# Miniprotein binders against b1l550, part 271

Target 1, 279 residues: b1l550
Amino acid sequence: MRLPEELLERARDIHSEAPSHRIKLDRVGSFGLKVPVEFKGFLLLAEADVWVSLPEGRRGVDLSRQVEAIYELSNPPKDPFSLCREAAISLLEKLNYADSSGVSIRFDAPLQDGESLKYYGVEISSIASDEIINKIRVEILGMTACPCTAELIRAYKSSEIAATHTQRSLGILEVSTKAEHPDPDKLASIIERAMSSPLRTYTKRPDEGGLVIRSLSNARLAEDVVREMIHLFLEEFGHLPEDTHILAAVRSMESVHMHDIYAERSFSLDEIRKEISSH
Below, E stands for the ipSAE of ESMFold2; O stands for the ipSAE of OpenDDE; V2 stands for 0.75 times the mean of E and O plus 0.25 times the DockQ between their complexes.

## First folded at step 21 (miniprotein)

Design gc10 (at its last fold request DockQ between E and O 0.96; V2 from the best seeds 0.82)
Fold by ESMFold2, look of step 22:
Structure gc10 (fold): chain B 279 residues (1-279), chain A 96 residues (1-96)
Amino acid sequence: as target 1 above (279 residues)
Amino acid sequence: SEEELERLADEFRELAERLGYDEIEVTREGDRFTIEAERNGVRIRIEVEVNGKEIRITVTIEKDGRRIRFMYVITDPEKLEKYLEEIERIIKMFLR
């Protein structure tokens, strides 16, 4: 049923009134929206959040206009990064009382893996005010092999046999920048290359053997994975603005322990360059 | 090169023309050029700097006292057209 639009003339506009308590709100919006996106030939159903700031003198946000802004831009489905940036700007233009807006979009990104597919996690956001800050977080699983146990086994009876425990490790790169969002496939590649070996959806025995040999030949501590992620990131994305902020982290589900190992480093590009140059 | 800078300037001039801007000012300072235009109270400023294969684009849009600034740092020339289309769509939001 549709109600007559003429009722709008007689009803109070509650949202534009002053509130009883004049307190600014930082984020008022709609969270958990389902939005179609197109990512590298795949049509995906992503989860999105949209919000704006609300000044102390305004009682409410026109939430339907917020939802309309992102859905208008998502039809037809398009690249989630363009959608994220454009929607954040559209929110500020449409809701002129707000001094900032934000959009986040989350999806699992498909990645080619031989004849099959694997995936990694992506969350992006764009926060708009007088400038736009774009953020991307990528999470992908890889394999790590412990170098400490590998050395102990090698030293036992002076053996040349390389063996150690291996485990899944979750690698994380999070980038916040004034420039456009970095390509998530490049971030995922950096994480995988920092690991002892990538994970596969499935393997046949000769390929599995090769994977294991690679992992043993590239044994790395979680700390070393984080350092390698930073090194590789700087090679690929060192051109980004100097105030770009990065978090690099690994959570390793150590196969011989009852608990996980975690390592992380956060930094800006100008900070890390000074640190490296001092060595 | 000089020819490449002129080609980029022409692309941004055409972008502004498609959006209905008539009075488009282009100024140049070395490896950088700036496009400024105003239409219906919507002022745009597009600053482009070329450094080797890197293209930096900064867009500023002003309307009704509000200013928004965003940028791109393009190292893959394949992506230039995509971002030009995005910039055009964003400016169009303010002109309606």
Scores: ipSAE 0.754, ipTM 0.915, lowest interface PAE 1.2, mean pLDDT 89
Fold by OpenDDE base, look of step 21:
Structure gc10 (fold): chain B 279 residues (1-279), chain A 96 residues (1-96)
Amino acid sequence: as target 1 above (279 residues)
Amino acid sequence: SEEELERLADEFRELAERLGYDEIEVTREGDRFTIEAERNGVRIRIEVEVNGKEIRITVTIEKDGRRIRFMYVITDPEKLEKYLEEIERIIKMFLR
């Protein structure tokens, strides 16, 4: 049964009514949307969340307008970073009762690995109010080799290249800034360079041996990896606003233990510069 | 460079003109310039600062008593065109 259009005109706008309890909500929106994006020549299906704040005097949010806003901007597919920023602003403009809006987009970013592809995880967000804050989280796997075990084996066997345990390690960089989202490939590169070696999608036998030897020759603690990520980040992204916030972290899936080793540092650019200058 | 700053000022002026702004005020202060314009109650302020190879762009849009500010920090000149286009699209959202 198709409801007559006339009935829709007579229906109360429930969303615009005063709520029974006048309480502001911070986020109301649609979560788990799928939106097409273009990234480095790839067409990807990304997951997206969209939301706005709700004032105390309004019962509900126009959810259909939120969904419409992001899909209008996603056709044709565009860069996910531009989409994120533009959508956050569009939401705030279209839903004029909101004092803040937000968009989050998640996808796996392709990364060239010889003739194959590897990937890293990307989660971006843009939060709009009087100002816009952009967030990016990059996660990429690398390999670490333990320097402590290497030293013990070297001392025991008197080997030039000591064996050690190697493991897969997840590196994380999260950046929150008033500037645009930092380049995700550069962030991924920083993480990989901070590891003992990168991972490869496939290896030929000589390449595999070389990769392991490289890792052994560049043995790093989880703590070393985090410190190196911070160092490399400052070199590449030191131009960002001083109030930019960074989380650098690594989760090492230790091959000799049933548990993981985790290390992190949270800091602002201003804070870390002061810390480094004091030594 | 001075030449780069002038070029940027012209590009942003042209952007405002394409957006239909008639009264565009450009103020230059050292290594920065500010463009201010108003159209149909939508006021824009674009501040551009050049520091070496770094270009910092701050855009403020005011409409109906609301202000939105966003910023770009560009170190790669090749990205400038992309962000100019984005800024133009964003301002157009408010002019509708």
Scores: ipSAE 0.825, ipTM 0.935, lowest interface PAE 0.6, mean pLDDT 92
ESMFold2, look of step 21: ipSAE 0.751; ipTM 0.913
ESMFold2 (binder alone), look of step 21: mean pLDDT 84; pTM 0.848
ESMFold2 (binder alone), look of step 22: mean pLDDT 84; pTM 0.849
OpenDDE base, look of step 22: ipSAE 0.816; ipTM 0.932
ESMFold2, fold request of step 23: ipSAE 0.750, 0.730, 0.731; ipTM 0.915, 0.907, 0.908
ESMFold2 (binder alone), fold request of step 23: mean pLDDT 84, 84, 84; pTM 0.850, 0.851, 0.848
OpenDDE base, fold request of step 23: ipSAE 0.803, 0.805, 0.791; ipTM 0.930, 0.931, 0.926

Design gc11 (at its last look DockQ between E and O 0.95; V2 from the best seeds 0.80)
Fold by OpenDDE base, look of step 21:
Order: C-alpha cells, then structure tokens, then sequence
Structure gc11 (fold): chain B 279 residues (1-279), chain A 99 residues (1-99)
C-alpha cells in the first residue's frame, strides 16, 4: 500500500531539520546495494556502497536520492569504472548540502583461463570533493615456491631441479590516483607475473606438471614477489601522476607453517622513483 | 604533434558546443590548450596537455559556488573517445536543473 502523496505536504521533512547536536558526519549512505555492470562483455551483479558527508545543520541525508543517483547511471549497465566516477560526481551535485561524496563497487572479475574461467577480486572507489580521487584494489591468487628450502635440499642432495614447498599466495595491488582507475586486467597480470606461477582453474596432467616445474624454476620469497610487483607496476603505470599512491602486498599461505607470510610496501610514484634512482 | 593538439582542441570545442555552450574561449600555450565556457551559471574549464603519446585531460566544473576537478591520463588513443563521452555526460549532469 502506497501512502497518499498529500501526506508529504503535511509531514515534516525530518532530514532537513536541525539536529539536536550540531555535528558534521563524514559518511552517510547506503551500503550493500546490488548494481549491474558490464565488464569485458560480461554482465555482472556488483555490490555497491554510496555515501555523502552531512553538514552539522542537517539532521539526515536524502538516502533515496543517493540510491536513485546510482541506479539512474546503472541503466543500461555500463563499465563499473565510469559508473563509479560518474556516480560520485552525481551524488555531489544532487546532494548539494554535502561537501564530499563517495562510491565503492566490488565484484569478481572474470579472467580467461584456456577453456575455463578464473577470477580476481576488484574493489573500486571514487571520492569526490573539490578533487576526485579514484582508488582500485585488485586481489588475485598465485603460486609461490620457496627458494630457501630449495637451497637447503640442493645442498643436502644434488638435484637438477631442487624440490621445495609450494603454496598459494594472494597478491594485492591498491592504487589511489587523481587519474582514472588503472586497468584491472593489467594489475592482475602484474601480480601473476610477479609470482612463481599463476594458478589454473583446470589443468590436464602434463599442464599441471609444467606449472609446478615453472614454479620450482622461478622460486621466490614473498619479498621477491612484492619487489617484482613494484618493478612491473612502474613499467606499466609509470605515466600516472607523481602523487599516485600504491600499496603492493603479498600474503603467502605457507604450507610448512600454521601462519601466513606477509610482505608489503606503500609508496608514491615520486618516492619510489627517487629510491630506485639512488642505486 | 601540433596536428594532434589542434585536433583535440577541435574535439573539445565541439563537445562544448554540443552541450549548448555558445561563448567558448580556447587558449593555447605550447603543448597544452585550455577551453573555458559558461552556460546558465555552470562554468567549465578543460585543460589538455600532450606530452609525447600521453594526453592529460583536467576538467573543472563550477556551479553555485561548488567546484569539482577530475583528470584523465590517456596513453592509449583508443580510450580517448570513451573518456570524451564520459566528460560530456558529467558536464551534462551538472547542467541539469536540480529537482
């Protein structure tokens, strides 16, 4: 049952009233929305969060208007990166009492793996104020082989290919920039190339053997993976603004320990260039 | 190239014209140009800089005392059209009357 619209004329606008406590809020919005997006020819259902700031003199945010803003832009389904940027800017315009807005969109991105699909995790965001900042986080699993154990085994028993333990490792690239969101497939590729080997959804026996041999022949510490990720990132994305911030990280689910090995580096493009040039 | 910069200037001028801007000022300084226009209290400034194969586009929109700025850095020419369309949509959104 829809209430009569005439009630709107009689009802107080609760959201526009002065609050009992005049305090600004940083983020007020709807979290866990589902929005359709088009990504690489796939129609995906993504999760979205939308928010704005709330000034001290306003009791509440027009939440319906926030939801309307993102769904208007989601029909027809479009690229999630453009959706994110456009929605953040739209929110700031439509909710003119807000000095900032933000949108976050999360989904699993399909990645072709022969005749099957693998995936990587994507979280994109755009924060709008006087400036727009775009953020992307990509997470993808790979495989690492331990060089330390390999060296120990080689020293103990001479072998052409040293046996070692292997494990799944999660690689993470997070980029915050004033430019548009970096290409997520390129980010995922950087992570995979930085590891000992990629994972495969489906492998035949010969392919599986080859994958393991590749891993053993390219044994890397978690630290090596992070450094390689940074190196490859600079080659691919060195054109981004100097104030672009990057987090490169790996979580290795070490097969010989009950705990994970974690390594990270946070840096700006300007900072890391100066560091590398000094050597 | 000089020819590329001129082409880009024309494309952005046409974009402003499609959006109903009639007073469009184009200023060129070396490897960059700036387009400034105003319509119905919505002022736009588009700065385009070409450095080799990199195109940097900075868009500023001003409306009712509010200012927003966003940027693209294009190294693949195939993406230029996509971002032009996005810029057009964004400006169009700000030209709409608030309901």
Amino acid sequence: as target 1 above (279 residues)
Amino acid sequence: SEEELERLADEFRELAERLGYDEIEVTREGDRFTIEAERNGVRIRIEVEVNGKEIRITVTIEKDGRRIRFMYVIVDPEKLEKYLEEIERIIKMWLEERR
Scores: ipSAE 0.762, ipTM 0.910, lowest interface PAE 0.6, mean pLDDT 92
Fold by ESMFold2, look of step 21:
Structure gc11 (fold): chain B 279 residues (1-279), chain A 99 residues (1-99)
Amino acid sequence: as target 1 above (279 residues)
Amino acid sequence: SEEELERLADEFRELAERLGYDEIEVTREGDRFTIEAERNGVRIRIEVEVNGKEIRITVTIEKDGRRIRFMYVIVDPEKLEKYLEEIERIIKMWLEERR
């Protein structure tokens, strides 16, 4: 049933009224939207959240304007990073009573893996007010091999047994910056290169053996995976603004234990440069 | 180079012209230039700094006492056209009257 348009003349505009309790709200929006995006030639269905702040003197948000803003920008499908930044800035302009706006977009990013594909997780956001802050989080699985056990086994029977426990490890890079979002493939590559070996969608037995041997020859503590991620990040993204904030982390699903280990470091570019130069 | 910096400044001047700005001020200081223009109460300021292959672009849009500032740090020259198009779309959004 569609109600008559003439009712708009008689109905109160509830949203523009003052609320009975004049309290500012930080985020009012539409969450869990499905939006099409184009990423490296793939058409993907991403999940998006959109919101604005609501001043203490305004009772409600024009929610249809929020959905309209991101919907208009997503047709035809385009780069999710441009969509995220443009939508946040568009919301701020369209809902002029808001002091800030925000957009989050989440999707699985495909990666070429030999003749097949694998994927990694991407979440981006843009928060706009008098400036814009762009955030990207990348998560990708890799393989790690324990150097402590490898050394103990080497000492037990010199080179007769080459072994250690290996496991999946989840690497995480999260970057918050005033500049445009970093390239997610470069972040994923940094994480994979920091680990003992990448994971593959499938392998035949000779190739599987090679991956395990690579892991054994490149055994790393979870702590050193994080340190290597930071080193590689600085090489690739040291050009970003000095107040760019980074979190580098790994969660290792240790195959010999019932529990995981976790290592992380957060820093700004200014902070880490001072730390490194002091040594 | 000086020639490359001047071409880049011309690109941004043309961007503003496509958006209907007609009184465009360009100020140059060494490896930096600034483009300023105003149309229909929407002021733009585009600051560009070139350092080797790195191009830093800072865009400020002001309308009705509200300001938004955003930036790009371009180290891959193939990305420049993409970001110029994005900047143009964003400024166009702020030039359009609210519905």
Scores: ipSAE 0.729, ipTM 0.902, lowest interface PAE 1.2, mean pLDDT 88
ESMFold2 (binder alone), look of step 21: mean pLDDT 83; pTM 0.839

Design gc12 (at its last look DockQ between E and O 0.96; V2 from the best seeds 0.80)
Fold by OpenDDE base, look of step 21:
Structure gc12 (fold): chain B 279 residues (1-279), chain A 99 residues (1-99)
Amino acid sequence: as target 1 above (279 residues)
Amino acid sequence: SEEELERLADEFRELAERLGYDEIEVTREGDRFTIEAERNGVRIRIEVEVNGKEIRITVTIEKDGRRIRFMYVITDPEKLEYYLEEIERIIKMWLEERR
């Protein structure tokens, strides 16, 4: 049942009324939208959040207009990065009472693994005001081998390849920049290369053995992983603006403990360059 | 190169022309050029700086007292067209009359 449109002419616009309390809100919007996106030839259903600021003199946000803005841009489906930036800018224009807008999009990115697929997690956002800031968070699982246990075993039993415990580790790169979103595949690759070895969805027995041997030969602390991620990031993305902010982190699900090991570094490109140049 | 900068300037001029801008001012300063244009109260400023293989594009749009600025840093020339298309779409959205 659709109400007659004529009723709209008679009804007060509640959203445009003055609020009882004149207070600005930072974010008002729709969270948990599903939007189609195209990524590397895959059509994916991503989760999206859209919001704008609300001035003190306005009771509510035109939520329908926010939803329309992102879906208009989502048809036909396009890459989530362009969608995110365009939608944030569109929201700011369409809702002219807002001084800021934002869009967040979350999805699992497919990654080819031989004849199978693996994936990494992606969360992107764009926040628009007088300027736009783009953020991307990439999360991917890898494997680490402990060098400390390996050294203990080597000291105890003379072996060329020391046994050690291995575990699944989650690597995280979060980048905030005034430039466009960094390439997520490159970020995922950096994380995997920083680990002792990547994970595989599908392995044949010889491949599995080789993967484990590789890990043992490339044993790394969680701290080593984070440092390696930073190093590789600087090599690949050193061209980004100097005020670009990065979080590099790893959570190692240690197989010999009930708890995880966590390591992180937050930095700007300017800060980390100065730090490295001082050594 | 000088030739590359001129090509880029032409591409951005053409972009502004496609968007219906008729008064386009192009200013060149060394390895940088700026395009400024106004149409129906929507002013655009596009600054392009070339540093080796890196192209930095800064777009500013002004409409009804509102200003927005966004930036691209392109290191892969093959992606230039992709971002030009995005810039064009964004400016086009701002040129549309508010319903």
Scores: ipSAE 0.792, ipTM 0.920, lowest interface PAE 0.6, mean pLDDT 92
Fold by ESMFold2, look of step 21:
Structure gc12 (fold): chain B 279 residues (1-279), chain A 99 residues (1-99)
Amino acid sequence: as target 1 above (279 residues)
Amino acid sequence: SEEELERLADEFRELAERLGYDEIEVTREGDRFTIEAERNGVRIRIEVEVNGKEIRITVTIEKDGRRIRFMYVITDPEKLEYYLEEIERIIKMWLEERR
């Protein structure tokens, strides 16, 4: 059943009324939207959140307009990064009572793995006001090999046996910048290269042996994985604005422990460069 | 190079012309240029700086007292057209009348 359009002239506009309590709201929107996006030739179903600020004198947000805005930009499906930035800017233009808008988009990004595919997690956001802050978070699993146990085994009867425990570790890079979102594949590559070895979708026995040997040759503490991620990030993205903020972290699911190990560093580009220069 | 700077300036001038802007003002200072134009109360300012292989683009759009400023730091020249198309779409949405 569809109601007559003429009713809009007679009904109260609840949204434009003043609220009983004049309190500004920071985020009012629709969360958990399913949005088609195109990434590297793949059509993916992403999850999106859309919001705007609401001034103290306005009772409600035109939620249908903000949902409509992102879906209009999603048809035909396009790059999630362009979609995110454009939707945030569109919301500010369409809902002119808001002093800020935001969009976040989450998806699993396919990544080539030999003749197969693997994936890593991506979450992007754009928050617009008189400027735009673009944020990207990339999460990818890799393999770490413990150097402490490797040293103990090497010292055992002066043995030449290269052995240690290995485990999956989740690497995280999160970047907040005024520039466009960094390339997620480059962020994922930085994380994988900082690990002892990448993970594969599947391997044959010779390839599996090679992965283990590679991991033993690159045994790294979780702390050193984070340090390497920062080093590699600066080489690739040192050109970003100096106030760009980064979080680099590793959560290691230690195979010989009942608990995880976590290491993290947050910094701005100008802060970390000064820190490195002081040594 | 100077020829690349001129080509970029021409591309942005053509972008503004495609969006219906006229009286487009171009200002140059060394390795940078600025495009300024206004149409139907929508003012744009596009600042471009070329430094080696790095292209920095800052776009400011003003409409009805609202201003938004966004930027790109392009290090891969193959992505330039992709971002130019995005800039054009964003300005176009601000030129369109709200329903």
Scores: ipSAE 0.693, ipTM 0.890, lowest interface PAE 1.4, mean pLDDT 89
ESMFold2 (binder alone), look of step 21: mean pLDDT 84; pTM 0.849

Design gc13 (at its last look DockQ between E and O 0.92; V2 from the best seeds 0.77)
Fold by ESMFold2, look of step 21:
Structure gc13 (fold): chain B 279 residues (1-279), chain A 99 residues (1-99)
Amino acid sequence: as target 1 above (279 residues)
Amino acid sequence: SEEELERLADEFRELAERLGYDEIEVTREGDRFTIEAERNGVRIRIEVEVNGKEIRITVTIEKDGRRIRFMYVITDPEKLEKYLEEIERIIKLWLEERR
């Protein structure tokens, strides 16, 4: 059933009234929307959040307008990064009482893995005010091999390649920048190359042997993985604005322990360059 | 390069023309050019700098006393056309009347 349109003329516009308590709100919006996106030929159903700031003199946000804005931009489905940036900028213009707007989009990114597929996690956001800040977080699993155990075993056995325990490790790169979102595949590649070995959806026995040998030859502490991620990131993305902020982290699900190990470093491009040049 | 800068400037002039801007000012300063235009109270400023294979594009849109500034740092020439199309869509959104 649809109510008569004439009621809009008789009803109070509750959202435009002043509130009883004049307090500014930082984020008011719709969270957990399902939005179609197109990524590298795949049609995905992504999860999105949309919001705007609310000034102290306005009682509510026109929520239907902001939901309509992102859905109009998502039909037909398009690149999630373009959608994120465009929606944030559109919201700021269309809801002109707000001094900031934001959009976040989350999905699993498909990645070719031989004749099969694997995936990694992507979350992007764009926050618009006087300028736009674009953020991307990429999470991908890899394999790490412990160098401490490898060295102990090498010392007990005369071998060029030491055996050790291996485990899955979750690598994380998070980038916040004024420039467009970095390519998620490049971020995922940086994380995987920093690990002892990538994970595969499946392998045949000869290929599995090769992965294990590679991991043993590239034994790395969680700390080493984080440092290598930073090194590789600077090679690929050192051209981004100097105030670009990065978080590099690893959560290692250590196979011989009841608990995980975590390492992280956050920095701006300006900060890390000064740090490196001082040594 | 000189040829690349001229092609980029022409592309951005065409972009502004497609959006209905009539008075388009293009100024050049070395490896950089700036496009400025205003239509129906919507002012745009597009600053482009070429450094080797890197193209930096900064877009500023001003409407009703509100300003938004965003940028691209393009190192892959295949992405240039995609981002130009995105810039055009964003400016078009701000040119449209609300509601």
Scores: ipSAE 0.697, ipTM 0.891, lowest interface PAE 1.4, mean pLDDT 89
Fold by OpenDDE base, look of step 21:
Structure gc13 (fold): chain B 279 residues (1-279), chain A 99 residues (1-99)
Amino acid sequence: as target 1 above (279 residues)
Amino acid sequence: SEEELERLADEFRELAERLGYDEIEVTREGDRFTIEAERNGVRIRIEVEVNGKEIRITVTIEKDGRRIRFMYVITDPEKLEKYLEEIERIIKLWLEERR
């Protein structure tokens, strides 16, 4: 049952009233929305969060208007990166009492793996104020082989290919920039190339053997993976603004331990360039 | 190249024209040009800088005392059209009357 619209004329606008306590809020919005997006020819259902700031003199945010803003832009489904940026900017205009807005979108990105699909995790955001900041986080699983154990086994028993333990490792690239969101497939590729080998959804026996041999021949510490990720990132994305901030990380689910090995580096492009040039 | 910069300037001018801007000022300084226009109290400034194969686009929109700035850094020419369309959509949203 829909209430009569005439009630709107009689009802107080609660959201526009002065609050009992005049305090600004940083983020007020709707979290856990589902929005359709188009990505690489796939129609995906993404999760989205939308928010704006609330001034001290306003009791509440027009939440319906926030929801309308993102769904208007989601029909027809479009690229999630464009959607994120456009929605953040739209929110700031439509809710003119806000001095800032933000949108976050999360989805699993399909990645072709022969005749099958693998995936990587994507979380993007756009924060709008006087300036727009775009953030992307990409997470993808790979495989690492331990060089330390390999060296120990080689020293103990001479072999052409040293046996070692292998494990799944999660690689993470997080980029915050004033430019548009970096290409997620390129980020995922950087992570995979930084590891001992990629994972495969489906492998035949010969392919599986080859994958393991590749890993053993390219044994890397978690530290090596992070350094390689940074190196490859600079080659691909060195054109981004110098104030672009990056987090490169790996979590290795070490097969010989009950705990994970974690390594990270946070840096700006300007900072890391100076560091590398000093050597 | 100089020809590429002129082409880009024309594309952005045409974008402003499609958006209904009639007073469009184009200023060129070396490998950079700026487009400024105003319509119904919505002022736009588009700065384009070309450095080799890199195109940096900075868009500023001003409306009712509010300012917003966003940027693109394009290294693949194939993406230029996509971002032009996005910029156009964004400006259209700001040209809409507030309900």
Scores: ipSAE 0.753, ipTM 0.907, lowest interface PAE 0.6, mean pLDDT 92
ESMFold2 (binder alone), look of step 21: mean pLDDT 83; pTM 0.838

